# VHH binders against Fibroin light chain (FIBL), part 28

Target 1, 244 residues: Fibroin light chain (FIBL), of Bombyx mori (Silk moth) (p21828)
Amino acid sequence: SVTINQYSDNEIPRDIDDGKASSVISRAWDYVDDTDKSIAILNVQEILKDMASQGDYASQASAVAQTAGIIAHLSAGIPGDACAAANVINSYTDGVRSGNFAGFRQSLGPFFGHVGQNLNLINQLVINPGQLRYSVGPALGCAGGGRIYDFEAAWDAILASSDSSFLNEEYCIVKRLYNSRNSQSNNIAAYITAHLLPPVAQVFHQSAGSITDLLRGVGNGNDATGLVANAQRYIAQAASQVHV
Key: E = the ipSAE of ESMFold2; O = the ipSAE of OpenDDE; V2 = 0.75 times the mean of E and O plus 0.25 times the DockQ between their complexes.

## First folded at step 20 (VHH; framework vhh_nb_b201)

Design x1 (from w4 with E102Q S105D; at its last look DockQ between E and O 0.42; V2 from the best seeds 0.71)
Fold by OpenDDE, look of step 20:
Structure x1 (fold): chain B 244 residues (1-244), chain A 120 residues (1-120)
Amino acid sequence: as target 1 above (244 residues)
Amino acid sequence: QVQLQESGGGLVQAGGSLRLSCAASGFTFSSNTMGWYRQAPGKEREFVALIYSGGYTYYADSVKGRFTISRDNAKNTVYLQMNSLKPEDTAVYYCAKWPNTQQGDAFDYWGQGTQVTVSS
C-alpha cells in the first residue's frame, strides 16, 4: 500500500525564516554545484530571485516553480533531450494556431510526470545526492532530433499573457540557452519555456505554495518526503483542472 | 538494472473490465513516478495515466473516470484498473517509469507491454 501524507497548512514543517520566496530560492540553489551553472543559468538564477522578490504572487509562484524544475534538472549528471517539454510547447503553439488543443492536452501527462518526478529529485539532493549526481538513463532522442520546438511562437504566447518585465529579460536569457551547444542549457530552455506556457503556468500558480514549502524544507537540509507528496498533490489537482 | 514487467492483459468484451499489473525492480520504487502508456496498431504511443510517489494520480482525458491507477510500494507494483472498456481501448499497454534525467520519450524505461483487446 501507499501511504499518502497529507498535511494541513499548520502541519507543514517550517523553519523560522523571513517567509520570502526569494530566500527560499536562494537556499535551494545552494544545492546546485557552481560548475554545473553556465553564465546563462546563473543569469536565470538571478532573474528568478528578482522575480521572487516581487510583491505579486504570480511572479513569486513562477519563480518558485521554475527554480524547482531547473534545480531538479541540474541535479542529474547526464542530461536528456527534454522531449516532454518540447512536445508540450509544440502542441501548445499548434493549438494556438489551429484552435485544437487536443494534442496539447495529451502532452500534459508526460510533462507533469516529469514535474512530479523532479520533486522527488529535489528531495534526493538531501537524502542521497551522490546517487542522483551519477544517475544514468538510456539515451533517448526526440522524434524531431532533439529539443526542436517553436521557440519564438511559444514565447510570443508567453509574453502576450503577462506584462512582467522579468519575462522579457528571461526571454533573452532563455534564448541564449536555447541556442547553446550545451545540452543541459538547451534542456533548461525547454523546461523554462514549458513552465511559462499560460495553462501550465496556471498549474504552478496553484501549486506554488506547496513547492515553496518543499524548497524550504530541502534548503534546511531536511528529508522532505512528506512535502514532496504534498506538492505532488497540488500539482496533480491543478493539472487535472487545466482547461484549454 | 531497471526492469518492468506488465501482466493482466487479455480479451474482454466492451463494457468489461481488466486489471493490469506491472512488477518493477532495479530502482527505488517508492520514490519514483510510475505510469501507463498504450499503443494501438498504426498509432503513436499515448499517455494513459501516472501516479506520483506520493500516490496522487493524473489521467488522460480519454480514460478519465474509467481507469484507475494505483501502486503498492511494498510489492513494487503499479496497477491499472480498467473499467467500462471500449473497443478504442484496444492496444498494447506499457508500464512506464519516469526518468531522473530528461529523456527523449518522456519516460526512462518501458516494459514489454501487455495486449488488451476489447471486442464489440
Scores: ipSAE 0.880, ipTM 0.946, lowest interface PAE 0.5, mean pLDDT 88
Fold by ESMFold2, look of step 20:
Structure x1 (fold): chain B 244 residues (1-244), chain A 120 residues (1-120)
Amino acid sequence: as target 1 above (244 residues)
Amino acid sequence: QVQLQESGGGLVQAGGSLRLSCAASGFTFSSNTMGWYRQAPGKEREFVALIYSGGYTYYADSVKGRFTISRDNAKNTVYLQMNSLKPEDTAVYYCAKWPNTQQGDAFDYWGQGTQVTVSS
């Protein structure tokens, strides 16, 4: 069972409640030229656009958070690796098997460091657009670049936590990214998989309003430094409370 | 060229305190996530703490409540205040920079490290 709790000190930003997330999601995908997207990425884009157009917060939150991260990966001029995401995935699935999630909690720092840095990269679309070709996607370093991990066990856990038809479709497409010979596709597959692990997804559920504000601010051509800081605040607070 | 220079390590008794500093150059410090890792002899490097460009922080469970990370963007410096030190905190501490949009490097950067040794 999944329980959603509301707490007045932890209120969600107004933009998600106003339904505006769908427009900023659609516009955010325009930051990346379609010729730079594989067929699988275009299919993920369409799933996330459909999710962003739903009336419920959970669908909008998932679409917003995934879109921001994927845009950051695609906008980086040099692919990073999958190492931080793979560590989260493997330590989570090990925790499911063993009942001990200390390793999973230990893996979250490098991953959430990359998450927060991706928000800075998104702001660079306004500040330094000509220098994005020199930017690097998330990278930690490890043998094999982190492209091989316990993909099927992770998705078993993701799908068991929800009966959403979007997740079933997304699984099929992310599996194509996972099996691709392209390292950027592999990195995105790992990022999406780690993002959707139930305790990780809760962090993004709580942060989505602030991420929406950031995407809207960047889309209006404004320096969004303050919006980056606010999104980082929600991520840090929620990540500190991760429970399994 | 990215450079990270750690300082402030040393020998301290259990229960004591130490403050590490990391001077950074060669990138736009104010837009970068910074942090600390550590590596004890014979063990893998492990995450300790991070601080986002916006000043918000996240800690490993083993140091939460005892360590405080902070930054001074005017001095391009990140700090780690380490209180209530335990022998298991003994390690080489590395200042870390997450990849930024200003350079095409593929890996998170680490400094050369500073030794922290906690006796007792």
Scores: ipSAE 0.728, ipTM 0.875, lowest interface PAE 1.2, mean pLDDT 84
ESMFold2 (binder alone), look of step 20: mean pLDDT 83; pTM 0.836

Design x2 (from w4 with E102K S105D; at its last look DockQ between E and O 0.09; V2 from the best seeds 0.00; counts 0 for: pae E 3.3 > 2, placed apart)
Fold by OpenDDE, look of step 20:
Parts: structure tokens; sequence; C-alpha cells
Structure x2 (fold): chain B 244 residues (1-244), chain A 120 residues (1-120)
């Protein structure tokens, strides 16, 4: 039989917190080993915490979404690639230049598929952390391993879409990641950049609440399978409504 | 080792329907995003549809409203119901598993594909 799993936000018990995105993010980052954090990644972490502490929902949403993506990527002991992120970035910048976003639209499926799967990965930080620590991240194989993309053009578009001072700061750090000799750092740069593309950011804006709930659940050390499903739901719905 | 095996392809007239199946093994099916891609002759492989572990779906614009992806976790199978088929839907259709982590030597997220031909 065909099964569609639907979970309510309240199916998984969670501890009472201050309700702040920044607190949720901070707790989620505790699942990432400090040895896996470069200086640049630590800087990103701080930026995202600060961003999450802002009063506007857009900043909070962006911070939460980025956090989820980065944590998912860092969960594996050996990094995979960021091909889906690179592809969505390049296709977007091509769209901006050409006015044709068909390629970008086509790239969204693979990317959000990856995003959704990463939510499962985040949950595995609670369920089976040992296995993840010694695992290899996804490597689908692409030119540049996900680190070859039009970085400057992408961030021109990103910075044009928002006047947030945090994005300017994040730009500097992400650029360092992009230019790093470390593959994990390069991948993180791609993930962050992809998450901040205006149409993609909109998707995460709409789904940030559910992602926050997921991160909260994980932060509490609970099996968050139901919360994963819920987050996937909102991401899928929002992605289906993307207009470019 | 991840294994994906597609079936259900064939020749169909325009406006017709087909239902593809993909039998999956070698991983925890219920915890993985599954999907379909297709590749027409002389074209790049393109995304068709995905279904999250929770059962929620996303479709390419070209197939939206005509195709339906579904899954049966008990059977470790993902399906693609294709309705209102068009000649431009002609392609080899591939079952896909979205990557999570690699624990073994095998890294195959694709099946061998099944041919779908839609005649005018």
Amino acid sequence: as target 1 above (244 residues)
Amino acid sequence: QVQLQESGGGLVQAGGSLRLSCAASGFTFSSNTMGWYRQAPGKEREFVALIYSGGYTYYADSVKGRFTISRDNAKNTVYLQMNSLKPEDTAVYYCAKWPNTKQGDAFDYWGQGTQVTVSS
C-alpha cells in the first residue's frame, strides 16, 4: 500500500526553551564536533547565531535554514560533494544573465531532494551518531565537486536581494570557505550560497518554522522522525510554489 | 550495496498511461528520499519527481499534473504513474536514491533505467 506519513508538530515531545531561534541553533551545533569546524566555519556559526537573534523573521529563517544544511553536511566524518548546490547556483546566475530560468527550475528538484534527505541525516545525529561520524558524505560526482560555481555573480544577486548587514559579513566568510583548500569548506560555501539565492531563500522562509522545530527536537536529543517529515512537507510545498 | 531496479516501461500512444516501478534494496528505504529522472536521446538527464521519506512530493514543471510519484515502504518500492503521456516524455527513466552517507564501496544511486516510448 502507498503510504504517506504525516506527523503533527506535537507528536514528539520537546523540552521547553526560550523559543528563540538562536537557542535552537546553538544547541544544534553542539552535535557537530569542534574538530570538524574550521575557523571559517566557526565564524559562520557565530554569524548565524547572531542572525537568528535578530527581531525579523527573515533573518531567523535564513539562519535556521543555513544551520540545518551546514550541520547536515558536517555530520559525516568525510565530506561528500555539493554538486546540487553548485548546479542550482550556476543555473540561477545563468538565468539572471540570460533571462531564461528554465535550467534553474530544473535544478531545484535535485537540490531540494538533497535538502530533504539532509533532514533525515540531521535526525541520524540523534539516532545513530557513531555511524555518521565514520561515514562518507554523498559524492555524486560533478565538475569541481560542487566548489566550482559563479561565486561572485551569485552573491551579487544575494546581496542585491537584502540589505542585511549579516549577509555582507557572511559574504566575507563564505568567500574564504570558497577559496579554501579544504573540500568540506568549499562545500559549505556552496551550500550557504545556494540557501541564500533569492528564490531558494524564499522556500526556506516559508519552511523555517518546521526546520526550527526539527532542530529543536534534535537539540533535545529526541528522535525527530516526525519532525523531519513535517519539515519535508513544508519544504516540498514551498518549493512547489517557487516563482522565478 | 544500494540497488535500484526499474520496471514498467514500454511503448504507449500519446495520451496513454504507464506506471513505472522501482525496487530498492541495500539501504533503509523508509528513511530515504526517492525519485525519478529521465534521459532522452541526445539530451542530459533531467529530474522528473521526488518523494521524501515522509511521503511528500515535488515534481518538475514539465510533468506536474500528469505524473504522480508514490512509495510503498513495506515493499521498498517507488512508483511513477505517468498519465497523459506525450512524445516528449520519451526517454529512459531512472530510479534515484538521494544520497545520505556512504558506508560501503558501492555508490550507485541510479538504476539501469527503463525505456518509455510515446508515439504520436
Scores: ipSAE 0.502, ipTM 0.788, lowest interface PAE 1.0, mean pLDDT 87
Fold by ESMFold2, look of step 20:
Structure x2 (fold): chain B 244 residues (1-244), chain A 120 residues (1-120)
Amino acid sequence: as target 1 above (244 residues)
Amino acid sequence: QVQLQESGGGLVQAGGSLRLSCAASGFTFSSNTMGWYRQAPGKEREFVALIYSGGYTYYADSVKGRFTISRDNAKNTVYLQMNSLKPEDTAVYYCAKWPNTKQGDAFDYWGQGTQVTVSS
């Protein structure tokens, strides 16, 4: 009743950016405001850097997609919410329990639309850095602002789908973000959890090249308007192919 | 209490155009995300387009470049302009309101739907 796509190393390029994925991530991180990062967010940054250094595409793709989402969320002066993330998490875990994934499939449009809005914020880091503190992150609105979702069921599915020690360590850190009193930490926990749901991770796996191009453009100080549009297009295309 | 009423469906030839409307009431329309979904016979309801309160739009890959979602907050109405229609676009089209409490479903209220039929 549930199909989870697993890619082999032979089907996917060995690296995204000629072995430079960790540098792309590191440069992108330099652009975000450092004043409110928790130790848990810094620990996630370290895990993602290590994942980006691996020789396999899947680790690199996961690292760049998660980095983009986190940076986008840290960028706005008025934070958005995590309601799209909570919605996709709950609809997925409900689908796993019930065998009915119609709600999950319906949740993908709003979630990836939200991701696309967040990608616009990443470009603003270089073209309007002084104005970013006045920007408003995307907000859909919901009870709890995106804190209300089945965290443990989601992570059970995430950990069952992948044989990665990085995910075990990441689970512990994301749990601390989930339990934090800080709403920005809670939002980041929801975004990471949503990004790692197996069918969602497949979308990012397929679109990671375009996200990497975006992060490289921003990291080099370039206006990346075209790269944002390109990443949004590839994400929409990959999302249309989700089977579950 | 929430009411969504679609209109503008009908029969058109391939290559033609239609404009769907969805009149909304019973909630703060200007602050809500709205969407269009469609359901062909024997298939499940599928995502077509989304528009945020701030105007950002997002489209399913199958309709990108042919369909345009828009909104008029003064009239509490969301639109779907459908150009270059194909027989594969034949479906009942539903307007949908983004849920802010029902986390396990994509949307908490749907209109009754309007039929779009595209002849070859």
Scores: ipSAE 0.392, ipTM 0.715, lowest interface PAE 3.3, mean pLDDT 82
ESMFold2 (binder alone), look of step 20: mean pLDDT 83; pTM 0.838

Design x3 (from w4 with T101V E102Q; at its last look DockQ between E and O 0.37; V2 from the best seeds 0.70)
Fold by OpenDDE, look of step 20:
Structure x3 (fold): chain B 244 residues (1-244), chain A 120 residues (1-120)
Amino acid sequence: as target 1 above (244 residues)
Amino acid sequence: QVQLQESGGGLVQAGGSLRLSCAASGFTFSSNTMGWYRQAPGKEREFVALIYSGGYTYYADSVKGRFTISRDNAKNTVYLQMNSLKPEDTAVYYCAKWPNVQQGSAFDYWGQGTQVTVSS
């Protein structure tokens, strides 16, 4: 059997902090060694911190969600090809062009599978602080080259969906990541782009609170297994409500 | 080494039910997202369902309301209860483990698959 740890809002472990998303993000990033970060990743980190410092919930939610994804990805030292992220992006842009989002909907499962799994990785940072984990298994390529997706079309859609000035800044940095010769950077670009797709962003808006709690728990150095489950719950629920 | 072994497939009439099992080994099962994919002849492999380590689930639209994914961490087993089966559900069903880093084909490990055939 599986024990599902469900917490009420009052039961979620919280440390005494300023309650700001930016602070939570900052603490979470401390688990990633700066020497393992490219300049572009550091820039993204700063953008996300700034975004999290905004007064609107949407910005905070986006920043928290992206942070979780990026940190999780960076926690695994061997990069993959970010195929699920690429597929979500391409299928979405195809949907925008064609009006048929069936492919996009089909791509959400694989992608959110990774999202949920990445939450486990975040928790593992508490268990093994200062260590980057490496995935075991063969490297699998994506159809079409692994990291290739319709970057410009995706960001056209992303930028059209929000008036946030931070997205413009993020666009520039993510483009650098996308065009980098570094595989991890390419993957992170895909993850960020995927997170910002309007329907996907909506999922993270709905789950941002639980993700914030998770990052807070991790930042405090506590076992966040229950918080992972809680975040997974909200992600699953929100993902199931995506309508495109 | 990660190993996934599917079982429970077979021939069933439309409207019938099957329960697939996947025995997993070689990794910490309880902390991993598990799921099912399927591949029909001449078609690409498609996502069916996943279950997070926390036990929460997500389904493809095509199977939502008919299939139920579950897991038993004590047995390192993930299940797929398939009800109200349709001919279009005919496929080889694969148990899947999500990787810690995203790779090609969305997951890094899957089993050999089990054949499910739904007759009209």
Scores: ipSAE 0.884, ipTM 0.947, lowest interface PAE 0.5, mean pLDDT 88
Fold by ESMFold2, look of step 20:
Structure x3 (fold): chain B 244 residues (1-244), chain A 120 residues (1-120)
Amino acid sequence: as target 1 above (244 residues)
Amino acid sequence: QVQLQESGGGLVQAGGSLRLSCAASGFTFSSNTMGWYRQAPGKEREFVALIYSGGYTYYADSVKGRFTISRDNAKNTVYLQMNSLKPEDTAVYYCAKWPNVQQGSAFDYWGQGTQVTVSS
């Protein structure tokens, strides 16, 4: 038989383009400025803008990846669910408890399918902005609509991976979203939590430059189909390298 | 009305090959992530492979190197080329699309499935 490595031997993280993530993030949020947002969502928006204003790659990469996911969730007029994110969170925390991450590995396909599809949605903000307001958000279907997961165990792992003051503040804000009675807030809490799980965050670390290019292209009002494809390439490549 | 119709299943000897097809309609195929799931007897449905609108792919660990997903946007068709088949690959295979935001509904969709049986 042939042994196949799961990694790209020559993959190099793409730097955020010229450090302008702050302006790209700010413009991306304008596409959902007319949506109803809880105070907690506004607080997340502000902390992500602050992260994007930092000079270091990791802060900018995290802010870009989270912003893209949140914008996708806010773009639909009717909230969907967060079941793909909740499944990733629960399978990861189960893996931490058991030492067996096979379930986590299996959960990544459906989740990254949604991540990559959300990039197509972001492109549609340019092409079909009026249609997004009457759209229904993605729904996989599960008990509780993605509200049932090990929030505290997940955030223990997230915070242990970094001592960033932004992550400590973000935890408090995301906990408010998690405890909210609003399904949109709950969905956003789940997706932020899933995005920040250490192995998942590595995927976005590798793909953030291409996601930044996409957000910039959308912000210029042009069809960004090629930028979507490029971001999907980085996500697929990085996701194939996930190991725990 | 999303419609996904799988074909190409059947009985195959271990080590053999099979190619599944999925004809899609009722949505903008070229801007949608497509994929395959499978469900073995007594097991839950599991992810097999996906292909993004941009043509880039991601595979479950159990099929990497043996299966290839591809798409033909002109024919609105997704394929799964399955090589080096094992008895463990025996399952009903479902074509799937990931949700896209559209008026009315943006749900995950599955076809009716096609049976693949791999004999020892």
Scores: ipSAE 0.733, ipTM 0.881, lowest interface PAE 1.0, mean pLDDT 82
ESMFold2 (binder alone), look of step 20: mean pLDDT 83; pTM 0.843

Design x4 (from w4 with E102Q A106T; at its last look DockQ between E and O 0.10; V2 from the best seeds 0.00; counts 0 for: pae E 3.6 > 2, placed apart)
Fold by ESMFold2, look of step 20:
Structure x4 (fold): chain B 244 residues (1-244), chain A 120 residues (1-120)
Amino acid sequence: as target 1 above (244 residues)
Amino acid sequence: QVQLQESGGGLVQAGGSLRLSCAASGFTFSSNTMGWYRQAPGKEREFVALIYSGGYTYYADSVKGRFTISRDNAKNTVYLQMNSLKPEDTAVYYCAKWPNTQQGSTFDYWGQGTQVTVSS
């Protein structure tokens, strides 16, 4: 008799799709197509789509992780704050200046907890779209709502770690989001910046397969509750290994 | 004035359980995220668990499945139920209020700590 190798639907593949991350991202973006987006957000969307179509894993992983963060912040009817992102940005840049990363390591739990909460919000685009108009994005509460962080020092570190032309263009666009008077634009700027900090980017580099699976499920219109839980697990595992 | 007071620590055999409590005052407890950190001898303070005002929880990988964070907003208290304790869990456990400000520029709100010692 013939043996058939079949994975079950609860053992979703974790590999980044070669070149297919762009399609996954595009379908996921359709779920927030009717949200009010600035031109700067549309430009980030295009950069991420181009990065997702590159053949290298690092570009695809970065594009997937940033897309998930942006979609989460676009999905709530009332924007939350970016306090977890601002905290990790400031603790990282303080660590770079001082050589002491204890504050940064302490900030990782709250930040990745916030990321995990946002992943559940992405699933709500599919399973409870009517409730999202009343939803409030995750808000931890801090002075300035998460606008107060050293944007330039963070981007100096990001750009120093890579010579990607995508990152140079993204910097200019994210700076416009950072300088906006719109709180959702500010949130998106903070989360893109936090996602791209080198040690944070390594967590998402390791978790990108599970995040891709989540975005694919949502993009196909599927209830992704199990995929959210799986992505949260892989992020937590990767975060436990952060080394500075 | 923000005040956090931990209790419930002690000596316990490996495999045992403890429940830590943190009584909070001086802020609107129900709208704030609360957490637990721990510091073992000779080590840096590390994250253990977090609970958002809306009830979402997050755990360090080393304690997931064994520890449960919870809150009682009527009593302004956050709890850490610790099961299947290991000698590696030996530490001073600190209750923490999520900072309203950014790292490196403001005063942090931590409790006094409560000692947990797990014997082999």
Scores: ipSAE 0.382, ipTM 0.721, lowest interface PAE 3.6, mean pLDDT 82
Fold by OpenDDE, look of step 20:
Structure x4 (fold): chain B 244 residues (1-244), chain A 120 residues (1-120)
Amino acid sequence: as target 1 above (244 residues)
Amino acid sequence: QVQLQESGGGLVQAGGSLRLSCAASGFTFSSNTMGWYRQAPGKEREFVALIYSGGYTYYADSVKGRFTISRDNAKNTVYLQMNSLKPEDTAVYYCAKWPNTQQGSTFDYWGQGTQVTVSS
């Protein structure tokens, strides 16, 4: 059997903090060694911190969700091809062009599977904070010979969905990541892009609170197993309600 | 080494039910997202369902309301209860473990699959 740990808001383990998303993000990033970060990733980190410092919930939610995804990805150590992210991006842009989002809907499962799994990875950082984990497995290429997706079309859609100035700035940095010769940087670009797709962003918007709690718990050095489950719950629920 | 072994497939009439099992080993089962994919002849492998480590689930639209994914961490087993089966559900069903990487659509770890055939 599987024990589902459910916490009420009052039962969530928290240390006394300022309650700000920016603080939570900053603490979470401490688990990632700076030597493992490219300049572009560091820039993204700063953008996300700034975004999290905004007064609107949408910005905070986006920043927290992206942070979780990026940290999780970096914690995996060995870069993959980010195919799930690429696929969800391409299928979305195809949907926008064709009006048929069936492929996009199908791509959500694999992608959110990774999202949920990444939450486990974040929790593992508490157990071994000094090391990035390395997944052992074969490198599997995407259909395009790696991580290939319609970057510009995706960001056209993303930027059309929000008037946030931070997204414009993030676009520039993510583009650098996308064009980088570093595979991990490319993957991060895909992840960020995928997270910002309007339907996907909505899922993270709905689950941002639980993700924040998770990051807070991890930042405090606490076992966040229950918080992982809680975040997974909200992600699953929100994902199931995606309408495109 | 990660191992996944599917079982429970077979021939069933439309409207019938099957329960698939996947025995997993070689990793910490309780902390991993598990799921099911399927591949029909001449078609691409498609996502069916996943279950997070926390026990929460997500389904493809095509199986939502008919299939139920569950897990038993004590047995390192993930299940797929398939009800109200349709001919279009005919496929080889694969157990999947989500990797700790972002490779995505093609997973590092698949079982050999189990054949499910739904007759009219």
Scores: ipSAE 0.879, ipTM 0.944, lowest interface PAE 0.4, mean pLDDT 87
ESMFold2 (binder alone), look of step 20: mean pLDDT 83; pTM 0.835

Design x5 (from w4 with A60T; at its last look DockQ between E and O 0.43; V2 from the best seeds 0.69)
Fold by ESMFold2, look of step 20:
Structure x5 (fold): chain B 244 residues (1-244), chain A 120 residues (1-120)
Amino acid sequence: as target 1 above (244 residues)
Amino acid sequence: QVQLQESGGGLVQAGGSLRLSCAASGFTFSSNTMGWYRQAPGKEREFVALIYSGGYTYYTDSVKGRFTISRDNAKNTVYLQMNSLKPEDTAVYYCAKWPNTEQGSAFDYWGQGTQVTVSS
């Protein structure tokens, strides 16, 4: 058995952006319009836009958080590895099987370090768009580059946490990314999967409003350093509440 | 290009304190997430603490309440204040840098390490 810390109803806004979340993430995708994207990544983009247009906070929060992470990965000129995400995935599935989540809690630091740094990268999309092509994606090193992990066990847990038809469709598409011979696709599959693990998704539910504010601020063309810091605050705060 | 240099390690009795420093260069320090990892003999490196560019922090469970990470952007330096040290804190401590958009660097996320030894 597993115990997931729950956020109170009072901590979660009912609508991230007064009905505008879909347009905010649609504009965010324009920042990486010139990157090569697989058909599977384009299909994920479509699902996330549809999720952002739903009337419930959970769908909007999930769409915003996944979009931010994918955009950060696509903005890097040289793909990194997926080791932090894969470790979160494997340690979570080990915890579900064993009832011991100590390994999972230990895996969260490196992963949330990448999440917080990706927010800095998003600010750079407007400020220094040319420099992002020389960026290297995060690489922490591990056997297999983080491309092989307990994908099916992770998605069993994700799908068990929700009745959403979007998650069933997303599973099929992310599985294509996971099975791809393209390292960028594999990395994105790992980060999507890690983002959707129930206790990780709960962190993003708490921080999605601040991530939305960041994406809107970047869309205005201004240096959004303060909005980055605010999103990092919510992520750190919510991550500290994870106790499984 | 990217350089991380740890210092401040040493031998200390259980219950004691140490402060580690990490001098950073070759990237825009103020916009980068920084942190600390450690590696005990015969074990893999493990995450200890991070500090975001915005100054907000996150800690592994075993060090919460005992360790404090901080940064000084004017000095391009990250600190780890370690209080109430235990023998199980004995390890080489590594300063870590998360990805840097300004440099396009790969695989340059660690310093050389500084030894911390906590005597029982």
Scores: ipSAE 0.663, ipTM 0.854, lowest interface PAE 1.4, mean pLDDT 82
Fold by OpenDDE, look of step 20:
Structure x5 (fold): chain B 244 residues (1-244), chain A 120 residues (1-120)
Amino acid sequence: as target 1 above (244 residues)
Amino acid sequence: QVQLQESGGGLVQAGGSLRLSCAASGFTFSSNTMGWYRQAPGKEREFVALIYSGGYTYYTDSVKGRFTISRDNAKNTVYLQMNSLKPEDTAVYYCAKWPNTEQGSAFDYWGQGTQVTVSS
């Protein structure tokens, strides 16, 4: 049992160097088969690499967090429906409209559960890639018939929260993913959108250092079980501090 | 095949305690996020708590400070210690395994559930 330490904003590990972040992301993407990448996903990959090369920590953190989520998703052979991502998005936009974020708060658990699980999947790329690739789950579907969420409203909120030019570019690519006939692409759109919601983005901002360490470890081909735990620690801690 | 079996539910008075257990099989337990959901009559199923493979936890606001989720990897079991129970906690409690890909209602598998009834 590891004690969760609270870190102040100043104590957050910010070991993300411009060149290092980009390199770490690039190496992580090498674990994803190119055949699993649509053109839009490849564009996202490039955007994230560029974002990771920026001098500001927020951009680096966002890039690393998104990379982890996307790689984890793409590592599985069968795509899901991204229901948790869709739910957290819709509940957030509803919260923005209504002023009531109770639904959004409730949706965070399922979503961050998935986030934590994604970290395990990333590690499995090294430990047991074959088993991961051919993993099968039940086709449950979302209540709305798939990943149906208010895309435009969500991105209005996202773009309002940051002046980053990369987000504008990412918007265009994610919109293509969202409108794609490919379910995996649609899922990635939901994941990216969810990761960029302001309260969620803040969680990843606080945990980006540990996620980077994980991606670095995996990129080196090492069993990163300990790094997974560490990343989960920071995510859990940060998620517990979300106030909306 | 993934199997989840809940136990430990029952009738308890307000302020009382219960400890739920979930026996898991059919997957590598130690490398999976586990959790609990609950569904009260006439309400939607709601998230209660999760525990990462690393042992770190997250709770819904209404149970913070009262419920504790834990796991024993050697026994492939996840637990929910429920203290200071309230009538509002009355529900069927479901053990959950998070999926490798988001599917359905954001979880891969559910147990059959165990009834928890808190009387006033």
Scores: ipSAE 0.898, ipTM 0.956, lowest interface PAE 0.4, mean pLDDT 88
ESMFold2 (binder alone), look of step 20: mean pLDDT 83; pTM 0.834

